# VHH binders against Nicotine blue oxidoreductase (nboR), part 11

Target 1, 204 residues: Nicotine blue oxidoreductase (nboR), of Paenarthrobacter nicotinovorans (Arthrobacter nicotinovorans) (q93nf6)
Amino acid sequence: MGDTDLPCVTGVLLAAGAGKRLGRGPKALLPYRGRTLVEDAAETMLVGGCHEVVIVLGANAQAVCARANLEPYRIVVNHDWSSGMGSSYLAGDAAAHTKNHILVALVDQPGLSVTTVGRLLVSHRPGRISSAAYSSLDSPRVLRRGHPMVIDAGLRPAVASTVSGDAGARVFLRQKPWLVDLIDCSDESTGEDVDTVEQMYRLL
Key: E = the ipSAE of ESMFold2; O = the ipSAE of OpenDDE; V2 = 0.75 times the mean of E and O plus 0.25 times the DockQ between their complexes.

## First folded at step 1 (VHH)

Design w06 (framework vhh_7ubx_2; at its last look DockQ between E and O 0.06; V2 from the best seeds 0.00; counts 0 for: pae O 11.7 > 2, unsure alone 63.4 < 65, placed apart)
Fold by OpenDDE, look of step 2:
Structure w06 (fold): chain B 204 residues (1-204), chain A 125 residues (1-125)
Amino acid sequence: as target 1 above (204 residues)
Amino acid sequence: QVQLVESGGGLVQPGGSLRLSCAASGFTFSSYYMTWVRQAPGKGPEWIATISSGGSTMRDDSTKGRFTISRDNAKNTLYLQMTSLKPEDTALYYCARDLPYWSEGDTFYEGMDVRGPGTQVTVSS
């Protein structure tokens, strides 16, 4: 690919959590749209424009692989998943080609849409982080940073250096807010993850 | 400084019981989900149970019904009561600080950010 080619984007789907708060098994396997959250999210990322999708599994990797059809995607198992989302992020990041941007998504965000993914990819500015942002009904003018987010290939090492514990890119984003572009995706979702039984039922 | 210290592990015979404790300090204990995880030799860490202010959840396997997670917020202590222990329960058991309780505007968390050094549980005849 010539120097003029747009960099590829690797989708990194973080799905290493145990779903421990819900107590319904791994969130990856929650039913959604006639499939599972992990299947839906991964497909959404791919259809949305990611060139490939890396799924980072952890707590229930074996079960997820057994129950979900993940054949089209690359699977990375984070054996250190219990240390927090950070290790999962790093595992996913490491799986992506060094020259690729990464689009990081969380499996427990059912609001992820092809449109959102596409919007981020199209809106991405070189050398920056493009983050989906969502407003609340109560504060429609206030955008809050969320997932997914596109991290420029050039920033990946710097972001990775700040990752620890349960923090993914959060520390970096706080340290360098001027590198972050918020992309309004309020029309697509609330940006919230599934953390409650009520939220889970909304998915059914 | 956020700190977690597990205790209560040891050698026990199959069928025995142990009660693990986790002493928390350096943060508002009552505002966080707390979790037990374990790691057996040669295996990855596995989640056991999580407890909030409103309830608890635990893995749906052989540990269910044998293990009970509880907490005492006044003592900043997390507990894991283990009964009918089996050799398969042999592992290093960790206490971990999980997510804070949901608040509007919270950053997304998926895991645990702090854990103790662990306490060894060995179930053997």
Scores: ipSAE 0.007, ipTM 0.209, lowest interface PAE 11.7, mean pLDDT 84
Fold by ESMFold2-Fast, scan of step 1:
Structure w06 (fold): chain B 204 residues (1-204), chain A 125 residues (1-125)
Amino acid sequence: as target 1 above (204 residues)
Amino acid sequence: QVQLVESGGGLVQPGGSLRLSCAASGFTFSSYYMTWVRQAPGKGPEWIATISSGGSTMRDDSTKGRFTISRDNAKNTLYLQMTSLKPEDTALYYCARDLPYWSEGDTFYEGMDVRGPGTQVTVSS
């Protein structure tokens, strides 16, 4: 019940990939709900309660900025994007103020919603990681971790120290699963990514 | 018919080495990330390492200097080379089929609905 009792959170949207598996150019520019995935995801994070949104671009950053309306957001260009997703995570983490929690989201998860972002921010506990979680079709009572996730300001240095190659926070989460709170978001999304042409039905 | 069978465990003295193997059958092994997990007496499962279809590895910090995950796609076999073994490495070691791709959101138990029965490693004098 405070006027702003939510954690002070910087949204970090990871959008640096080339879309190699999909072959349709950068995923950030995929059409979604009358605009682009990157515009939809960034606005969702901001409206959902993030104080600011940092968008990490890399592959085709100039084309993404030219085609998408990103004026309301802070853009960080990761020139090391080809080394893997971890470098983009680190670029986004470094851009956020050290006192803030970060809410990390992936541009290729079209089911991201204002409700999911708000639920994570309200549920977040000091010293922990709050992860959106989703039921699988084959195991409807078993929650699997997904994005977005909130990383407590106090844990960010430890998480960053484990980041390398194609892994963001994932290595830390596998090492210390007891620090992760699963927040059920199955009512909002399946948590599914768009990674191949066959998965493009998820944009419908 | 999807099956994973571990072997190579046993009793070893501190400072010793072991090579664990995991034989996979009933699926296209080369299309999946594969994972090693251990469970020590009285503890929950602990992630050790994951290897991609192409051979890229991700490892737990506490073991990464002593343990190496590898695979042979032609033989449908996953390996864990363990060196400088310590009493605290005593555990049942499992291999598990991970996802066909790695999603940033996953944990070490994500996609691990296919797991072997495990091979026991005991580090003692």
Scores: ipSAE 0.077, ipTM 0.517, lowest interface PAE 6.2, mean pLDDT 82
Fold by ESMFold2, look of step 2:
Structure w06 (fold): chain B 204 residues (1-204), chain A 125 residues (1-125)
Amino acid sequence: as target 1 above (204 residues)
Amino acid sequence: QVQLVESGGGLVQPGGSLRLSCAASGFTFSSYYMTWVRQAPGKGPEWIATISSGGSTMRDDSTKGRFTISRDNAKNTLYLQMTSLKPEDTALYYCARDLPYWSEGDTFYEGMDVRGPGTQVTVSS
């Protein structure tokens, strides 16, 4: 792409989790920054440059749609959500236009920023996966890949073929790490980034 | 208190088989992904396999076909069936509670919040 061009990208927001471990209902409805997690993440993906956002719901989809304002977004209900993250990934991938890259985000990762989304989209190279990466406090020069990630349209079938029902792109990334570009987003996650259920609970 | 306790390790001859168990307590076992990791002396931890709450598995390529992860949610127990064991498999084997969602940077421990003390597997004549 040229200097000013952004890729045509479908945001795929994986939001199918039940939230039972937190005891507060579906994770998509947890309060965050004055709205629900799902609303905040989806708006961030659109404002950051995704052409559209597909939200994959599963557990309590009806309750999520009733309580969250999701009219700007496209909703896919994955009734097989309990088999693991992979089925939700496949449902979102299948809903995206075949020519688009997909930007995959997890509703569990609060603190997603417009800057992170934009950085990934601007940095993305054809034929590759562009993954947001974060340094730990213990090792500030060591980047670890995470979400969101951009999966090139040309790689989508290959990634989908590795999905085992328990993870989206994870198997592919471990098999073909040379196709992954790490994009440093550590400046955008300090103080608000959470990787676990327990960390998300601390935000309440 | 969340606890994981591994068992079933020991001394075994090359080509042998061993079944490791991990007893879980203090949390809703059936809601979590579970993972086996091993660590040989002087080496970093090595991811072996992960199993989802629904039973789907993800494995390291180097052990594919020799090691099988499984779980019994009614007994709160995770298993690792190992066959065709080699001296290179000698290590301390840990189970870990994993999460359905995580950000990966350090593939063996970033998504894991609780580990057991481990069980030693030694493969030699």
Scores: ipSAE 0.005, ipTM 0.182, lowest interface PAE 10.5, mean pLDDT 78
ESMFold2 (binder alone), look of step 2: mean pLDDT 76; pTM 0.743

Design w07 (framework vhh_sonelokimab_d1)
Fold by ESMFold2-Fast, scan of step 1:
Structure w07 (fold): chain B 204 residues (1-204), chain A 124 residues (1-124)
Amino acid sequence: as target 1 above (204 residues)
Amino acid sequence: DVQLVESGGGLVQPGGSLRLSCAASGRTFSDYTVGWFRQAPGKEREFIGAISWSGGSTYYAVSEKGRFTISRDNSKNTLYLQMNSLRPEDTAVYYCAAPSEYFGDLWSDEYDYWGQGTLVTVSS
C-alpha cells in the first residue's frame, strides 16, 4: 500500500541516436554538468517526480552502459534505432506499465530541469497530453510545444498507433490538438542553459 | 510550416571563401533552431553545424570548427554560412534544415524541413 501501488508516471528517456553529426560519439555520453547527458537527464526525471526511468539506447548502447552510471534505471536497447526516433519511442512506451502515464524526454534537450518535470506532472490532467511549451523574446505570447511531454495512460495506445519514422507523438498531437495542454516552460529554457551549451562547444 | 531556400553556391578556387544564405518563409524564423548540412556525390548527408533560435549559441562539427561560421538575421528571416579556406573535399550540395515543433534544441537529430540545396564546387 505504498506509493509504488498507485498509478504513476514512467519517465521515457530517448537516447538512441548515434551523434555522428557532432563528431563527438553518442550524444548520451556528451559531458554535461560534471557527468554525462544521459546521467543528468535520467536523474532530473527521477528527482522531478517520475516513479521510474526507462532509458532507450541504440547506437553504441554497449559503450554507453560501460561508461555511464545507469544502475538506478531500466535500460531498453532498440536494435532498430537507425530506422528513426519513432522506433525508440515505441520501445520505451512498450517497456512502461500500461497503467502508467509516460513522461517523454530527449537526451539532447538543453534545459531539462527538475522544475520543468515537476511542473508538467503537477499540471497533468486525466485523458490529456501535457506538453512543455516555449516562447521567444520576439514572440512572448506565442507558445510552441516541445519536450518533455506527459502522455496520459489512456491515450498511449492511440498515440503509439500514429508513431513512425523520425516522429514520436507529434502526428497524434497535430491530429488531436484539443487534447494537448501547453505548459509554459520558457523561464526554464533560457539564460544559463543557452550559455552552458555555448561554453560546452567552445571547449570541445 | 516553414519553407527554406538556399542560395549563394558556385565554383570557387581552393583557399577561397563563399557565403551561403538560407531564406525562411511560412513561420517566424526566430522560433527555430536551424542547421547546415552537406552531401557530397556518393556520400551520406553530413552535419556542418547549427544555431539556436535566438542566435545566442552555435555548435559545429569538429572538422569544420574555425573554417565555417553560422549566423542568422531574424529581422530578415535569413540564415548564413560563411565558409573560409575552402578545400576540394568541401565540394557538395549544401542544405539548410529546421526541426518541426521544438526550438532552442541545438542537438536535435530530427529535421523535418529541408531546402532544395545549393551546389558548391571547390576546384581549379
Scores: ipSAE 0.000, ipTM 0.213, lowest interface PAE 13.4, mean pLDDT 77

Design w08 (framework vhh_8emy_2)
Fold by ESMFold2-Fast, scan of step 1:
Structure w08 (fold): chain B 204 residues (1-204), chain A 126 residues (1-126)
Amino acid sequence: as target 1 above (204 residues)
Amino acid sequence: QVQLQESGGGLVQPGSSLRLSCAASGFTFSDYAMHWVRQAPGKGPEWVSSISSSGDYTNYATSVKGRFSISRDNPSKTLYLQMNSLRPEDSAVYYCAKDYEFLGSPWDEYTYFDYRGQGTQVTVSS
């Protein structure tokens, strides 16, 4: 399908974490493909079809803004970032226009691709949540939901009402799994994140 | 400490039925999706079925769809697998598996092989 057939979607990139477990400074500033992880992820969301991208920063927001080229994007600083990622989701959700769907992505998942973003946007159906899904080597017959995911504009208030602490959209997805469409992205990525030093190979 | 205890296996003839049970403790059972996984001798583990935390959504491997039914009782912290029209190829050790949620991430993916118990042997033979 062409660009005119895609929904109007605001990308919400969650990049507020301190990277404390990794010990390498904020994950947003990790080197990736000749730039930073946050720059690569945000550009991938725009090129993939998001109308705009909101980047939610928190830990070391001043350093991230000083060292990464974020001029093309809208920046939201979540001063409550230490209370958990749910507060960052709410900040990003609040910044997006109420009429738009949102595509939520995590900065620490380097496997985000233009193809995956485009596939989710083309596949998205009104009144539903479209989640990228990945099969694991241990369960190749079962698709597991992951990021990115598109939350329909009409469902955003209901999703936001279930967000608390570190248990953001996941709580809603568990309570209403029949509203979730799994979009197979196993050919593009494993859906894995970078949370510990041992997982830094995923940036290669 | 997460503990899972499977029961209900046995030796049955083809076409028979068995109901497996899994008693869970050490975690808030109603907060997690649960899975049944089986492993036959000399083979890797095979996912059989999944059920959401509320019990409202279920999934099945194509090999068992229409014959097996997964259910749960959150008050008693018990997971069930009703197995009908059993075939010799269903012979395996059946394991109950807790869905996993990584600490500190509200959007972590699930894993099928977390905190499996000892399993219960199912043998279908004529």
Scores: ipSAE 0.000, ipTM 0.148, lowest interface PAE 11.5, mean pLDDT 78

Design w09 (framework vhh_7d4b_2)
Fold by ESMFold2-Fast, scan of step 1:
Structure w09 (fold): chain B 204 residues (1-204), chain A 126 residues (1-126)
Amino acid sequence: as target 1 above (204 residues)
Amino acid sequence: QVQLVESGGGVVQPGRSLRLSCAASGFTFDDYAMGWYRQAPGKQRELVASISWSGGSTNYADSVKGRFTISRDNSKNTMYLQMNSLKPEDTAVYYCAAEDLYPWGTSEFDSRYDYWGQGTQVTVSS
């Protein structure tokens, strides 16, 4: 039994960083599985069940749009991208319809999969935040929250309010940890990102 | 209260080693990415090394690659920086920092550390 309808969800893909630590241009344009990382991530979100995908660009936005095929997606350019990822989240949140849940994902996490997205959407409960969660070999029974994460439509104003202030979303989560459901995705990924040349093996 | 307390600084000769520790309290340590920053007199604060919540991912500034090793022990709520082959240019106050990864991941350009220690002095001189 259960509902036959998946929640109506806008995917928000955070892809605004310059990737300067990696030194290979914007991470959004890194080669991945015969295309770019941004194209793979956005399609994974859409195929996994997001109704639409908003891609938040910032650094090198014109170059990313010129080199990647992003026509199926809605593009938002965050001109304040250098102030930090919170401002990019707010730009994506503002672009999403107010009645939709948001699934937020990071472009530099190659463990994003159709299975992980679908699992989160099916598992999502009203009034909750559903976080992909990962265990490590050192702590196989302990789940840690990660990305992607589904923010219920009803919680979005409170989350956005916290992010737009000096406190960020962390204050909301620390005060209300019981609102977070951890969805085990350890079978799909470690939940870790690609920041250095040595970590590029994670794109394999 | 959130606290980050650095220890292990001191005065050493060039070529020697020091191990810095950062003891964390007042938050769920293993939900946070951690980093070491340093600041020399009259200069901007710079990132030395960072480590993911699990310890599976580490990043280093080019100036310290091959000499410094960052690690963490989540069972002890402690992060470490093993500093080998110290040079006079490594002289600085070293700061421990912690960043919540939700709703954003750690990126060089977009990363902001939410909590900071008070710093520990490292002086490399003859």
Scores: ipSAE 0.013, ipTM 0.293, lowest interface PAE 7.2, mean pLDDT 80

Design w10 (framework vhh_enristomig)
Fold by ESMFold2-Fast, scan of step 1:
Structure w10 (fold): chain B 204 residues (1-204), chain A 125 residues (1-125)
Amino acid sequence: as target 1 above (204 residues)
Amino acid sequence: EVQLLESGGGEVQPGGSLRLSCAASGSTFSDYAISWYRQAPGKQREWVSTITSGGDTNYAESVKGRFTISRDNAKNTLYLQMSSLRAEDTAVYYCATEGFPYDWLSTESYEFDYWGQGTLVTVKP
């Protein structure tokens, strides 16, 4: 019998992008709920049940560290961030304890909630990948894979070995879809991100 | 990865029918949810229909009952059967797989990856 109902999980928050399409500086520093997106996302992951949170920074890492309160979290700077988000995932994976599952989240998805994190952790099964999934009002019966995603400790080496540039992880998931459990989180979020100025309403 | 090529567009009269095809190459077609989108000149892209890997279908209200999406996994082909066509259906039609912009599975990709040149459907007034 265990002393906890939740698995041991390291949160990996991917926040290395430059935000070039948005033109508002790094997405990590976008204002959200009286703080920054990076602070909100990291706290949500920790409160939702992650044992620790590793924040992967890249573009403007010094500015992010100077302007956001990240003291409770582990910070990894990915100097190869421009090669693709896969390299940022690998940096986060390398920083996480080998025994832990990884919950991967994106800084530019402001709909991340404590409920969604907790639901994924409770639903997670050994040897599998648990992905938040979302339907839209226009497609209420179609669940699309999204973030956050829990990668089982036992699958991490296989996932890491397929990550090359930005495409390797997509190949892993597409070749092995039977390893993915879709966890419906449509009641908490749409799974949408903030990539363009027109999408900034999602921060409201 | 999956590459998609649309075909079957053309001119049709109001009330007519047309069948669009989307041929897939590359990775296993059957593992993907695939959607049809359309864009008329000067307008934003509009979602039309989706079929999941399991065969479940969803339609935009504007086309529900008039359009039917289907797939043939053995032929790696997606179809959109269009009936009762209207002038407002005039657009370039695109097929697209699921996409994840700026997530760890892709960099700077659209929410949907538009994987082809599209196929033009013109409904004469």
Scores: ipSAE 0.000, ipTM 0.130, lowest interface PAE 13.6, mean pLDDT 75

Design w11 (framework vhh_7sr4_2)
Fold by ESMFold2-Fast, scan of step 1:
Order: structure tokens, then C-alpha cells, then sequence
Structure w11 (fold): chain B 204 residues (1-204), chain A 125 residues (1-125)
């Protein structure tokens, strides 16, 4: 049963991208609910149950730190951010204590909610990966893996060993799908990101 | 393991139609999610449509009602029927295959298992 030393979860918020397709500057600084997207996402992770939140910045990191209130969080600047998301994942993973699980989230997914974070943390099982999963109105019978996801502390070294380029945990998840629990979060969001101007309605 | 080859692109006038085909060679076509993405120079790839192993589909907002994705597991081929084409549909169209479909931000490419080489679609007067 329970141990007196409960494992902690470190939130890892990937916020290093330049927002090139959107053309509105870094996505981390997009206006959202009267503040910035990065502030809202980081607070959601903390309130949802993460022990701490590590924010991985890269493109325009100085501007993000100057314009957003990130004092409650730990900031990691990934100077290799342009090589792809994998390097930002590794930077965030390395910043988390080795004994902690990590909950990985993307800054450009405005559907992140306290409910979704809490559901993943409550549902998480030792030795597994708990992935938020989403169905669409066009495909209500099919769950697609998405973010956020919880990676068990014991699996983190193996996951990290497969990360490269634009890939975060996906190579590991496809090599070992039996270790992945899909947690349906379709009632909270679509799991979609804000990547183009046409998708900015998702910030409303 | 899996190779994707697109065909059916070309030049068409506004209001015209084209059908793109993507032939997959290798294993486990029927269990993969198949998709079409498009890209203009200097920009990241946008979802056009995807079709899951069970046949359920998703479309990008700009193409709903005009484009139809389908698959033929007997021929290991996925199709994109494009109707009422507009100049803004001009792009290189890429076929993609993934066991796990994910969407993510402004990084250099989407994280799919396999990508085709692309086929050019040009809509002009």
C-alpha cells in the first residue's frame, strides 16, 4: 500500500518554439485569459498537482522572461531549441529530480486544464506512461495520444535514450505501447495546438 | 519498412478537381493512421485530412465539405479527393503514416513515422 515518502511529479512545460507559422512572436507570449499562454499553462500545471514546474524556453527567452511573470517556476533555457522539440524535452527531463515522475505539457495547447492535469496524476500507475487522449467529433470512437503525459520516474532514462530531432517520447511509446495508458480527456479539450493564424480561435 | 509514394498532383484551374493517391509498401498499412498534409515554401505543414485504421476521419477547417479522404486496404492506398479547388489550396501535399497521431507546435516537422516525398498541387487561372 501507501508509503510515507510519496513520489512527486515535476511539471515540464515545453515553451521553446519561435512561433514561425503563426507570425505573432513566441507562442509562450500569446494573450490568453488576460495574461500570457505560458503563465496560464504553468499555473494550471502547478494548481493541478505538480510539485514544481520547469519551463523550457528557447526562442526569445529573454523577452519571455521580461514580459511574463515566471518567478514561481524554474526556468531552463535551451540554446539548441532550433534543432527540434527533442532537445527541449531532454533539457526539461534533465532539470527534474531523478526520483520524480514528470508531467510533460506543450505551451501551445490552450485546452490544458486543472481537471486534465489532476485526472492524469490520479490515474497514473507505477511503471507506466499515462497519456491524455482525445477523440474528435468526426472520429468519436478513436482515441489519439496527446499531451500532457506523465512519464514514470523509472521509465525516464529509457524514454530519454530514444529522444531525437522533433520527437519527444513518441519513439519509446510506439516501441512499447503496452506501457502506455490512454486517459480520455475529450470532455476537457480537443488536444489541438495553436500553430497557425486559422487555429487562433482555440485561444478564445 | 513503410514507403509512401504520392501521385495525382498537377495544375488545375479554380473550381476544378484533383484526386491524390498515396501507395504504401511495407507492413501493417491497415493498422496505421494515414493522413494528408500540405506545405507552402517557408511554412510548416498543415493537416488537410487524416483517416484512422477503423475508417473515422478528421479534416482541416479550410477543406471541410470540399475534400474527402478514403482508404483501400486491399490496395494499400489512401486517397484525397479535392473538389472546388481554390488558389489558396496551392501547396506541396504530403502523405503520412503513423500508429499514433499527435499534434504539436512550431517545430520543423510533424512527428510521423513515415512521410512521402510530396506532390505539387497548383491552382491558378
Amino acid sequence: as target 1 above (204 residues)
Amino acid sequence: EVKLVESGGGLVQPGGSLRLSCAASGSIFSSYTMGWYRQTPGKQRDLVADIYSGGDTKYGDSVKGRFTISRDNTKNTVYLQMNSLKPEDTAVYYCAADQWLTEYGDFPSYDYDYWGQGTQVTVSS
Scores: ipSAE 0.013, ipTM 0.253, lowest interface PAE 8.6, mean pLDDT 79

Design w12 (framework vhh_7ubx_2)
Fold by ESMFold2-Fast, scan of step 1:
Structure w12 (fold): chain B 204 residues (1-204), chain A 125 residues (1-125)
Amino acid sequence: as target 1 above (204 residues)
Amino acid sequence: QVQLVESGGGLVQPGGSLRLSCAASGFTFSDYDMTWVRQAPGKGPEWIATIYSGGSTMRDDSTKGRFTISRDNAKNTLYLQMTSLKPEDTALYYCAKTPYEDWFGSLDYEYFDSRGPGTQVTVSS
């Protein structure tokens, strides 16, 4: 062979959190660019090259489905969402076809861009995890791992087996750093999320 | 102002033991996950262990049989008990305040939102 097509990828958007620290309802429904964060993130993943997008909901799933236009996407409700993000990841992983790679993104990252998604998919190598990475002005040569990331289909069982509420994928990534490719996305975003009221300026 | 100060390092013979301490101030210590990281000469940082605010721990597979992380919330102090030390354990060891919910692994900077200056451990004969 000789073709280098984009990998067949299922986007998994983790949107199950309650947004309790903000006190503004679920983060998925936060207003962003005339719509909601969940709608923007899901469309960005799809346009960026994901063949499909699975949205994992939990807290206030009924309200999210009623108020956001999620018709183009596949919805998975994680009834164990309060046990931690690990359970939400596992729900999304289970919904994806076993032969597909997974691109995982968090709904609370308003800076997710089509360019970042596309860059990760184009850069992805078999048997690897491709992580968006970000540098700061204070450390321009130091790349720090962030989201989104692409988990190779072949690594998904190993990642899933290490997932727990608190330990999650970070333990796998720290123990096996040689499996991680850092893809510089500093020109597209800072990798920051919206967790507190003070951080809501990131939605502007 | 968040401050983390490590101590307890030094020169030790192979097979020896050391107990590292990290004194924390400027934040509510008991509310945060705390991590030990090391950096050997010419190598990148290597995660060793995390102790969650609730008291549970996660340790790197290569050291978990020899290293134990613990905390004393009343003293705002984090510990790393190291046994059966090997030459390859030679590194600068530092503690870090970890964000509460960093399940998937956020940016390295956010994961280590505050680091101490480190304490040097040298294992040689």
Scores: ipSAE 0.019, ipTM 0.273, lowest interface PAE 4.9, mean pLDDT 79

